# Designs tried in a protein design chat: VHH binders against Uncharacterized protein YNL108C. Part 1

Scores and structures below are computed, not measured.

Target 1, 262 residues: Uncharacterized protein YNL108C, of Saccharomyces cerevisiae (p53929)
Amino acid sequence: AIENIYIARHGYRSNWLPKGPYPPPPTGIDNDVPLSEHGVEQAHELANYISKLDVKPEMIFSSPFYRCLETSKPTVEALKIPLYVDRGVGEWYKPDRPIIPEPATHEVMSKFFPSMISPDWEPSIIPSNKGETEEDIFERCHKFWPVFIDRVERKFPNVKTIMIVTHAATKSALGMNLLKFSSAKEPIDNKGTFIRNGSCAIDKFELVKGENESIPFEEREWKLTMNGNTSFLTNGEEMNWTFMNAFEAGSDADIKARRAAE
Positions, changes and structure headers below are counted from each chain's first letter, unless a header gives other numbers; antibody chains are not in Kabat numbers.
F, E and O stand for the ipSAE by ESMFold2-Fast, ESMFold2 and OpenDDE, each averaged over both directions (binder to target, target to binder). V2 = 0.75 x the mean of E and O + 0.25 x the DockQ between their complexes.
[cut] marks letters that were taken out.
The coordinates of atoms that the task and the answers printed are left out; those that the model quotes come from them. Centres of patches stay.

## First folded at step 14 (VHH; from m6 with G56D Y112H)

Design n7
Fold by OpenDDE, look of step 14:
Structure n7 (fold): chain B 262 residues (1-262), chain A 123 residues (1-123)
Amino acid sequence: as target 1 above (262 residues)
Amino acid sequence: QVQLVESGGGMVQPGGSLRLSCAASGFTFSRYWMSWVRRAPGKGPEWVSYISGSGDYTYYADSVKGRFTISRDNAKNTLYLQMNSLKPEDTALYYCAKGYSPWYRGSEPFDHWGQGTQVTVSS
């Protein structure tokens, strides 16, 4: 059974920079933006940090979006572990968006990341192409976990530790589901603590009950032992986002609001 | 099947104006960045302008800044290029292109492009 789950947000996006020009998405897909140089540096710092952990990921499951694959690449190279893409951990988009971005196909992404993406992994769940409410993304992640974990354990019965590379909203929703909360907008403790989702921030969840893979996922219990760690990043935490924020994580509106607040 | 059909080209005098259009089909137009690229005789392709799917981001080559305006109508699946203050050096075959990526693509920065529309600026 899976005993340890790392969940990391992608690095600093190119379009978060204060000044353009911003590079168009390599895939041509709107909102499939690449990392900035800073984001790439963060990804390397993350890889370096992970490489020094006592309990290391044995494989990575990444969002299909370019920025997440870029974030994953240094870790894959450092640890020489396989990477699979699962649409189930893709970005969250609200229904009121004029355009709901969809990721490039595996074939297209493999052109940009040759030999990095392992084939033969179907999505555990597919996000709605009509957008998702806060409830929808939470439900998506709720449905995602049992399907995903079952598949991982069946296909890789000896794997104990995995890493997911995803987005702020999805990271939060995934984690909150592991902790068996009813929504992603709740604090995780009585102190009002939230899961922190800075760029390249990493969470760790440890299995505390249900070590036997025969135990249904729903009956397993997890503990958050690392919350949005960014201690290994030179600049520390950047662009933290929670569902308490007014805008989609990393959106132009979000960036604009942040800048106005400065 | 992705199709891009350019129109609006022609011959104009220096200082004149043209408006190019590109009709797109075979893909979700609003989902993709779009670009205008031009090729002058004996020269390689030169990117002119690109625009995000939403239209929120527009960029121009230095050679056309202040003179050209890229826009799009996602409801009509159409890309536009308004060209003002045209110069002889703007003479080229102008292509509509899907998925421009100057930073991450090598020899082929576009996924698809049309057959082009000829723009000739001459006195």
Scores: ipSAE 0.447, ipTM 0.757, lowest interface PAE 0.9, mean pLDDT 92
Fold by ESMFold2, look of step 15:
Structure n7 (fold): chain B 262 residues (1-262), chain A 123 residues (1-123)
Amino acid sequence: as target 1 above (262 residues)
Amino acid sequence: QVQLVESGGGMVQPGGSLRLSCAASGFTFSRYWMSWVRRAPGKGPEWVSYISGSGDYTYYADSVKGRFTISRDNAKNTLYLQMNSLKPEDTALYYCAKGYSPWYRGSEPFDHWGQGTQVTVSS
């Protein structure tokens, strides 16, 4: 049964650099933005950090977007663990877009990440192709967990620790659902603490031990023991985002707003 | 199914101009980067230019910078290449490609390509 869940956000995107022009997406899919060189460095720093943990992930479940696979790659290589793609941990796009980006197919992803993506994994849920409100992505993540964990535990009964590589909004919504909050806009304690969602930031959720082996997943209790850790990154926390932000995380509008505040 | 149909090629003297068009169907055109790729006689494919789904970002091979301009009309599902100051070394079969990245070096460059349109620059 799963006892530990890591959730990480992809690394620093190429289009977050102060100057363009930026590299186009290798997949040719608009909005499938790759990591910057800095983001690739963050991914390697993350892999090195994970390699030294006492409790290591035994497999990775990644968003299908190119930057999440790039972020996962150094960890896959360092730990020699399998990776699966699950569309259920994909990006959040607001419904006011005229066209909602869709990820590359398994075939296309495999051309860019040969031998990295394991076969035979169905998505736990497929995000709306018409975009999602904040309530919609929170509900998507709420429904994701029981379906996802049931499949993981049935297919891999001896695995105790997994890692999810995803996006800021999805990471936050996944974590808040695991902690049993009703909204991603709540603090997680009386001190006003929020889940931190910087680039390459990593959470750890631990199962509260007890008589949990027979308990339905929805009734299990989890605690956040590592909140958006970036201590292993040369530049520390960058690009932190929460649902109080007016813009989609890391979007052109978000970047413009951050630059204007400098 | 993806369909790409190139047109606008022909014979032209050095220093002349041509405008290539590519009619696209079978996919959401504005969602994808589009490219022009060319094959000179006896040569392998050479990436020429690349344009974002919105049209806001463009890239060019060094050999064509300043002479060629890529553009798109998302309302008409059409990609364009304006070629000015043409040289004999621009002689090639020009292809329109959906999502073909110059950074991908795989063995199947023709997955979503048109049939091509011939450009011949000769004096």
Scores: ipSAE 0.013, ipTM 0.456, lowest interface PAE 8.4, mean pLDDT 88

## First folded at step 15 (VHH; from n7 with T28I)

Design r6
Fold by OpenDDE, fold request of step 17:
Structure r6 (fold): chain B 262 residues (1-262), chain A 123 residues (1-123)
Amino acid sequence: as target 1 above (262 residues)
Amino acid sequence: QVQLVESGGGMVQPGGSLRLSCAASGFIFSRYWMSWVRRAPGKGPEWVSYISGSGDYTYYADSVKGRFTISRDNAKNTLYLQMNSLKPEDTALYYCAKGYSPWYRGSEPFDHWGQGTQVTVSS
């Protein structure tokens, strides 16, 4: 059974920089924005940090978007572990968005990341192409976990520690579901603590109940032992986001609002 | 199957104008950046302009900046290139392409491009 789950957000996006022009997405897909140079540096710092952990990921499951694969690449190279793409941990887009991005195919992504992406993995769940409400993304993540974990444990019975590389909203929703909350818009404790989702922030969840694979995923219990750690990043936490924010994470509106608040 | 069909090319005198169109099909047009690329006689292909899916971001080669305008109508699955103040050096076969130009940054591939439309600027 899976005993440890790391969940990390992608690095600093190119279009988060204060001044353009911003590079177009290598995939040509709208909003499939690549990392900035700073984001790539963060990804390397993350890899370095992970390489020093006592309990290291044995596999990475990444969002199919370019920025997540970029974020994952240094870790894959450092640890020499396999990477799979699962659309189930893809980005969150609201229904009112004029364009809902669709990730590039495995074939296309393999051109940019040769020999990095293992092909034999079907998506655990497919995000709606019409967008998702806050409830929808939470439900997606709720449905994702039992399907995903069952598949991982079935295909890789000896694997105990995995890492997911994803986006702020998805990271939050995934974590909150593991902790058996009803939404991602509430604190995880009485102190008002939220899961933190800065760029290249990493969470850790440890299994505390249900070590037997015969126990359904729904009956397993997890503990958050690392919350949005960014202590290894030179610049610390950047672009933290929660569902309490007014705008989609990393959106133009979000960036504009952040700049106005400075 | 992805289809891109360019139109609007022709012969014009220096200082003249043309408007190119590209009809796209076989994919969700609004989800992709689109580009115009041209190939002049005896020269390799060069990117001219590219535009984001929403149309909010536009980019131009230095050689056409201020003279050309890229736009799109996502409802019609159509890409446009308004070319003003045309010069003889603008003479080329113009292609509509899905995605971002690999020749700008060297490594990004076009998914697809059309057969092209000929633009000739001559006195």
Scores: ipSAE 0.549, ipTM 0.800, lowest interface PAE 0.7, mean pLDDT 93
Fold by ESMFold2, fold request of step 17:
Structure r6 (fold): chain B 262 residues (1-262), chain A 123 residues (1-123)
Amino acid sequence: as target 1 above (262 residues)
Amino acid sequence: QVQLVESGGGMVQPGGSLRLSCAASGFIFSRYWMSWVRRAPGKGPEWVSYISGSGDYTYYADSVKGRFTISRDNAKNTLYLQMNSLKPEDTALYYCAKGYSPWYRGSEPFDHWGQGTQVTVSS
């Protein structure tokens, strides 16, 4: 049964750099933005950190977007663990877009990440192709967990620790659902703490020890034991985001707002 | 089924202009970066230009910068290449293509392209 869940956000995006021109997406798909060199460095620092943990992930489930696969690659290589793609941990896009981006197919992704993506894993849920409100992504992550965990535990009954590589909004919504909050906008304690979602930041959720037998996912209790850790990154926390932000995480509008506040 | 149909080629004198069109169907056109690629006689494919799904970002090979302009009309599902100051060296079969960026070095750099439209620059 799954006892430990790591959730990480992809590294620093190429189009967050102060000046373009930025590299076009390798897949040719709009909004499938690759990591910057800085983001690739963050991914290597993350892999080094994970390789030294006492409790290591035994497999990775990644968003299908290029930057998440790039972020996952050094860890796959360092730990020699399988990686699966699940669209259910994909990016959040607001409904006001005329066309909602969709990720590359498994075939296309495999051309850019040869031998990295394991076959025979269907998505646990598919994000709406009409965009999602904050309530919609929270509900997507709510539905994701029981379907996903049941499938992981059925297919991999001896695996205890997994890692998810995803995006800021999805990371936050997944975590808030594990902690059984009603909204992604709530603090997680009475001190006003929020889940931290910096680039390449990693959470750890641990199953509460008093549950020694298999029980339905919705009855399990989880605790957050590592909140958006970036201590292993040379530059520390960058690009932290929460649902209190008016803009999609890392969007042009978000970047513009951050620069105006500097 | 993805279809890309090029048109607008022809014979033109050096220094002249020509406008190529590519009608796209079978996919959501605005989701993809699109390319123009050319093949001169006896040569392999040469990437000419690349445009983002929105049209906001454009890129050109050094050989055509300042002379060619890529554009798109997402309402009409059409890609364009305006070619000015044409030279005999621009003579080639021109394709529009859907696929990977010009930085991809695999065995299949594009997943779909048309049959091409011939551009011949000569006196």
Scores: ipSAE 0.334, ipTM 0.695, lowest interface PAE 3.6, mean pLDDT 90
Fold by OpenDDE, fold request of step 17:
Structure r6 (fold): chain B 262 residues (1-262), chain A 123 residues (1-123)
Amino acid sequence: as target 1 above (262 residues)
Amino acid sequence: QVQLVESGGGMVQPGGSLRLSCAASGFIFSRYWMSWVRRAPGKGPEWVSYISGSGDYTYYADSVKGRFTISRDNAKNTLYLQMNSLKPEDTALYYCAKGYSPWYRGSEPFDHWGQGTQVTVSS
């Protein structure tokens, strides 16, 4: 059974920089933005940190978006572990968005990341092409976990530690579901603590009940043992986001609001 | 089934103008960046210009800056390239391409592009 789950957000996006011009998306898909140089540096720092962990990921499951694959690449290279893409951990988009981005195909992504993406992994769940409410993304993640974990354990019965590389909203919703909360808009404790989702922030979840793989996922219990760790990043935590924020994580509106607040 | 059909090419004298069009179908046009690529005789393909899905961002090769203008009509699923002050060096087969890929070095075909339209600049 899976015993440890790391979940990390992608690095600093290119379009988060104060001034343009911003690079075009390598995939040609609007909003499939690449990392900034700073984001790439963060990804390397993350890889370095992970390489020093006592319990290391044995494989990575990444969002299909370019920035997540970029974030994953240094870790894959450092640990020499396989990477799979699962659309189920893709980005969150609200329904009021004019166009809902879809990720590039495996074929396209493999051109940008040669030999990095392992084939033969079907999506555990596919995000709605009509966008998602806050409730929808939470439900997506809720449905994602039992399907995903069952598949991982079936295909890789000897794997105990995995890593997911994803986006702020999805990271939050995934984690909150592991902790068996009913929403991602509530604190995880009585102190008002939230899961922190800075760029390249990493969470760790440990299995506390259900060590036997015969126990259904729904009956397993997890503990958050690392919450949005960014101690290994030179600049520390940047662009933290929670569902309590007014705008989609990393959106133009979000950036604008953050700048206005400074 | 992605389809891209270029038109508007022809023969012009140096200093002349042409307007290329590309009719797109088989995908959500506004979701993707679009590009013009050209291949001159005996040379590999080179990027000429690309434009964001919304049209808010445009980019040009140094060789065509100030002379060419890329635009799009998302309602018509059409990409345009206005070419002014044409030079003999602009002679090439011009392709419309879906997206933009920096990794493209001419060794691999672009994911999706049309049959091309010939532009010949000659006195």
Scores: ipSAE 0.522, ipTM 0.784, lowest interface PAE 0.7, mean pLDDT 93
Fold by ESMFold2, fold request of step 17:
Structure r6 (fold): chain B 262 residues (1-262), chain A 123 residues (1-123)
Amino acid sequence: as target 1 above (262 residues)
Amino acid sequence: QVQLVESGGGMVQPGGSLRLSCAASGFIFSRYWMSWVRRAPGKGPEWVSYISGSGDYTYYADSVKGRFTISRDNAKNTLYLQMNSLKPEDTALYYCAKGYSPWYRGSEPFDHWGQGTQVTVSS
């Protein structure tokens, strides 16, 4: 039964650097942007941090996008744990895009990450190919949890701790659903705190004591015990994002707006 | 079914210009980075140029920088290569390609190729 859930955002993207030229996506898929060298270093720092935790993930479930697999790779290697791809934790794209980016297939991903991606895992949910409103991605994550956890617990009954590697919007929506909020735009406490979603930031959610693992997932209670931790990163928190932002997280428009503010 | 059809090749004198086109169909063109690749007589494939789905990012092999310009028209699903200051060593069959980036080091770096269009630079 699952007792601990880590949720991490991918590392710093190559096209967030102030100056190009930037490496093209290895998959050839537009918007399947790889990590920068900085982002790869963040991924290694994350793996080192995770390897020293008392409670370690026993499995990783990653978004199919290249940058999330890159972020996961050092942790897979350090901990020797299996990784599965689940499209249900994939990227958020607004409906106003003329074309919604598509992730690489399992076959293509396996060419770039040989021996890393475990077979025989179906997506818990498929994101809309027409884009998603903020309400749509919140609902996608709401539907994701019970399907996903039920399958994890049936297939891996002795696993207690898992890690999800995903994107800022999905990370926030997953966490807010786990905490049973009805919107990702609300603070999680009376002090105005939001879930932190920096690059390579990691959350930890723990099952509340007094709940048994046989109850339906929707009836379980979770608490956030680590909020977007970046203390292990050399440069600390970078590129934090919330749904209060007018732009998709890490998009060209988001980057332009951030640079204009300085 | 993915289809890539190159055109615009021909014979030109050194210093001349040609514009290659590639008509794309069977996939969402703007979603993919696209490449030009060439195969000279008796040689293996050589990556020439690469362009992002939006057209905002372009890359060139050192041998063609400053002489060739890659571009795309996503409304027409067409990829272009403007070749100026052509040299005899540019003689090759030129392919339009979809798939992996030039950074991919597998045995099959692109998942789809066109038929090619011949460019011959001589005399």
Scores: ipSAE 0.337, ipTM 0.693, lowest interface PAE 3.7, mean pLDDT 90

Design r6
Fold by ESMFold2, fold request of step 17:
Structure r6 (fold): chain B 262 residues (1-262), chain A 123 residues (1-123)
Amino acid sequence: as target 1 above (262 residues)
Amino acid sequence: QVQLVESGGGMVQPGGSLRLSCAASGFIFSRYWMSWVRRAPGKGPEWVSYISGSGDYTYYADSVKGRFTISRDNAKNTLYLQMNSLKPEDTALYYCAKGYSPWYRGSEPFDHWGQGTQVTVSS
């Protein structure tokens, strides 16, 4: 039964660097932006950190986007654990885009990450192809959890600890749903704390109530024991994002707004 | 299902200009980076240029940089190549192509090609 859940955001994107030209996406799919060299370094630092944890992930569930697979790769290699792709932890895109990006297929991803992506895992939920409001992604993550956890526990009954590699908005919405908040815009405590979503940041959620496996997922209680940890990264927290930001996380508009505030 | 149809080729004197078009159908055009590729007589394919789905990033082979301009109109599902200062060595069959990034090692770069449009530069 699942007792520990890590949730990490992908590393630093290539198009976050101050100057192009940026490397084109290996898949040829627009918005399937790869990590920068800095982001790859962050992914290796994350893998090294995870390798030293007392409670290590036994499996990774990754967003299908190239940068999340890149972020996952050093950990897969270091821990020799399986990785599955689940579109349910995919990127958030607002409805005002003329075309909503979609990730590469399993076949295409497997060409770029040979032997890394395990077969026979269908998405727990598929994000809307018309974009999502803030409320829509929060609801997607709400629906994701019970379907996903039930499937994981049925297929892998001896696994206790998993890691999800995803995007800032999805990471925040997933975590806030585990903590049973009604919105991703609320603080998680009486001190005004928010979930931190820096590049390559990692959360840990631990099961408090539900150890006997008879409790429905919705009745289980989870505790956040690691909040957006970036202490293992050479440059610390970078590119933190919350739903209070007017722009999609790490978008060109977000980057432009951050630079204007300097 | 995927269809790419090139047009705009022809015979041109050295120093002249041509504008190639590629009509795309059977896929969501704006989601993909697109390439122009050429095949000179007796030679294999040579990558010419590459453009992002949004059109905001462009790349060129050294042999054409500064002379050729790739562009796209996503509302019309059309890819373009403006070719200026044409040279005899630009003589080739020019293809519009869809596929993986040509810079990524270990991948066959293109999965769909048009039939091509002939560009001949001679005096």
Scores: ipSAE 0.370, ipTM 0.737, lowest interface PAE 3.2, mean pLDDT 90
Fold by OpenDDE, look of step 15:
Structure r6 (fold): chain B 262 residues (1-262), chain A 123 residues (1-123)
Amino acid sequence: as target 1 above (262 residues)
Amino acid sequence: QVQLVESGGGMVQPGGSLRLSCAASGFIFSRYWMSWVRRAPGKGPEWVSYISGSGDYTYYADSVKGRFTISRDNAKNTLYLQMNSLKPEDTALYYCAKGYSPWYRGSEPFDHWGQGTQVTVSS
């Protein structure tokens, strides 16, 4: 059974920089933005940090979006572990968006990341192409976990530790579901603590109940032992986001609001 | 099947104007960046302009900046290029292309191109 789950947000996006011009997405897909140079540096710092952990991930499951694959690449190279793409951990987009991005195909992504993406992994779940409410993304992640974990344990019965590379909203929703909360818009404790989702922030969840894989996922219990760690980043935590924010994580509206607040 | 059909080209005198159009079909137009690329006689292709899916972001080659304007109508699945203050050096076959391709950086060409529309600037 899976005993440890790392979940990391992608690095600093190119269009988060205070000054343009911003590079167009390599895939040509709107909002499939690449990392900035700073984001790439963060990804390397994350890889370095992970390489020093006592308990290292044995494989990575990444969002299909370019920035997540970029974030994953240094870790893959450092640890020499396989990477799979799962649309189930893809980005969250609200239904009122004029454009709902669709990730590039495996064929296209493999051109940008040669030999990095392992084949033969079907999506555990596919996000709605019409967008998702906050409830929808939470439910997506709720449905994602049992399907995903079952598949991982079936295909890789000896793997104990995995890493997911994803987005702020999805990271929050995934984590909150592991902790068996009913939404991602509530604190995880009486102190008002939220799961922190800075760029390249990493969470760790440890299994505390249900060590036998025959135990249904729903009956397993997890503990958050690392919350949005960014101690390994030179600049520390940047662009933290929670569902308590007014805008989609990393959106133009989000950035605009942040700049206005400076 | 992705289709891109350019129109609006022609012959104009220096200082003149043209408006190119590109009719797109076979894909969700608004989800993709679109590009104008041109090929002058005896020269390799060069990108002219990019526009985001939403149209919020536009980019231009230095050679056309201030003279050309890229735009799109997602409801009509149409890409536009308004070309003002045309110069003889703007003479080329102009292509509509789907997305952004790193061929400009020496990689593979764009995924899909139209047949092109000829623009000739001559006195």
Scores: ipSAE 0.533, ipTM 0.787, lowest interface PAE 0.7, mean pLDDT 92

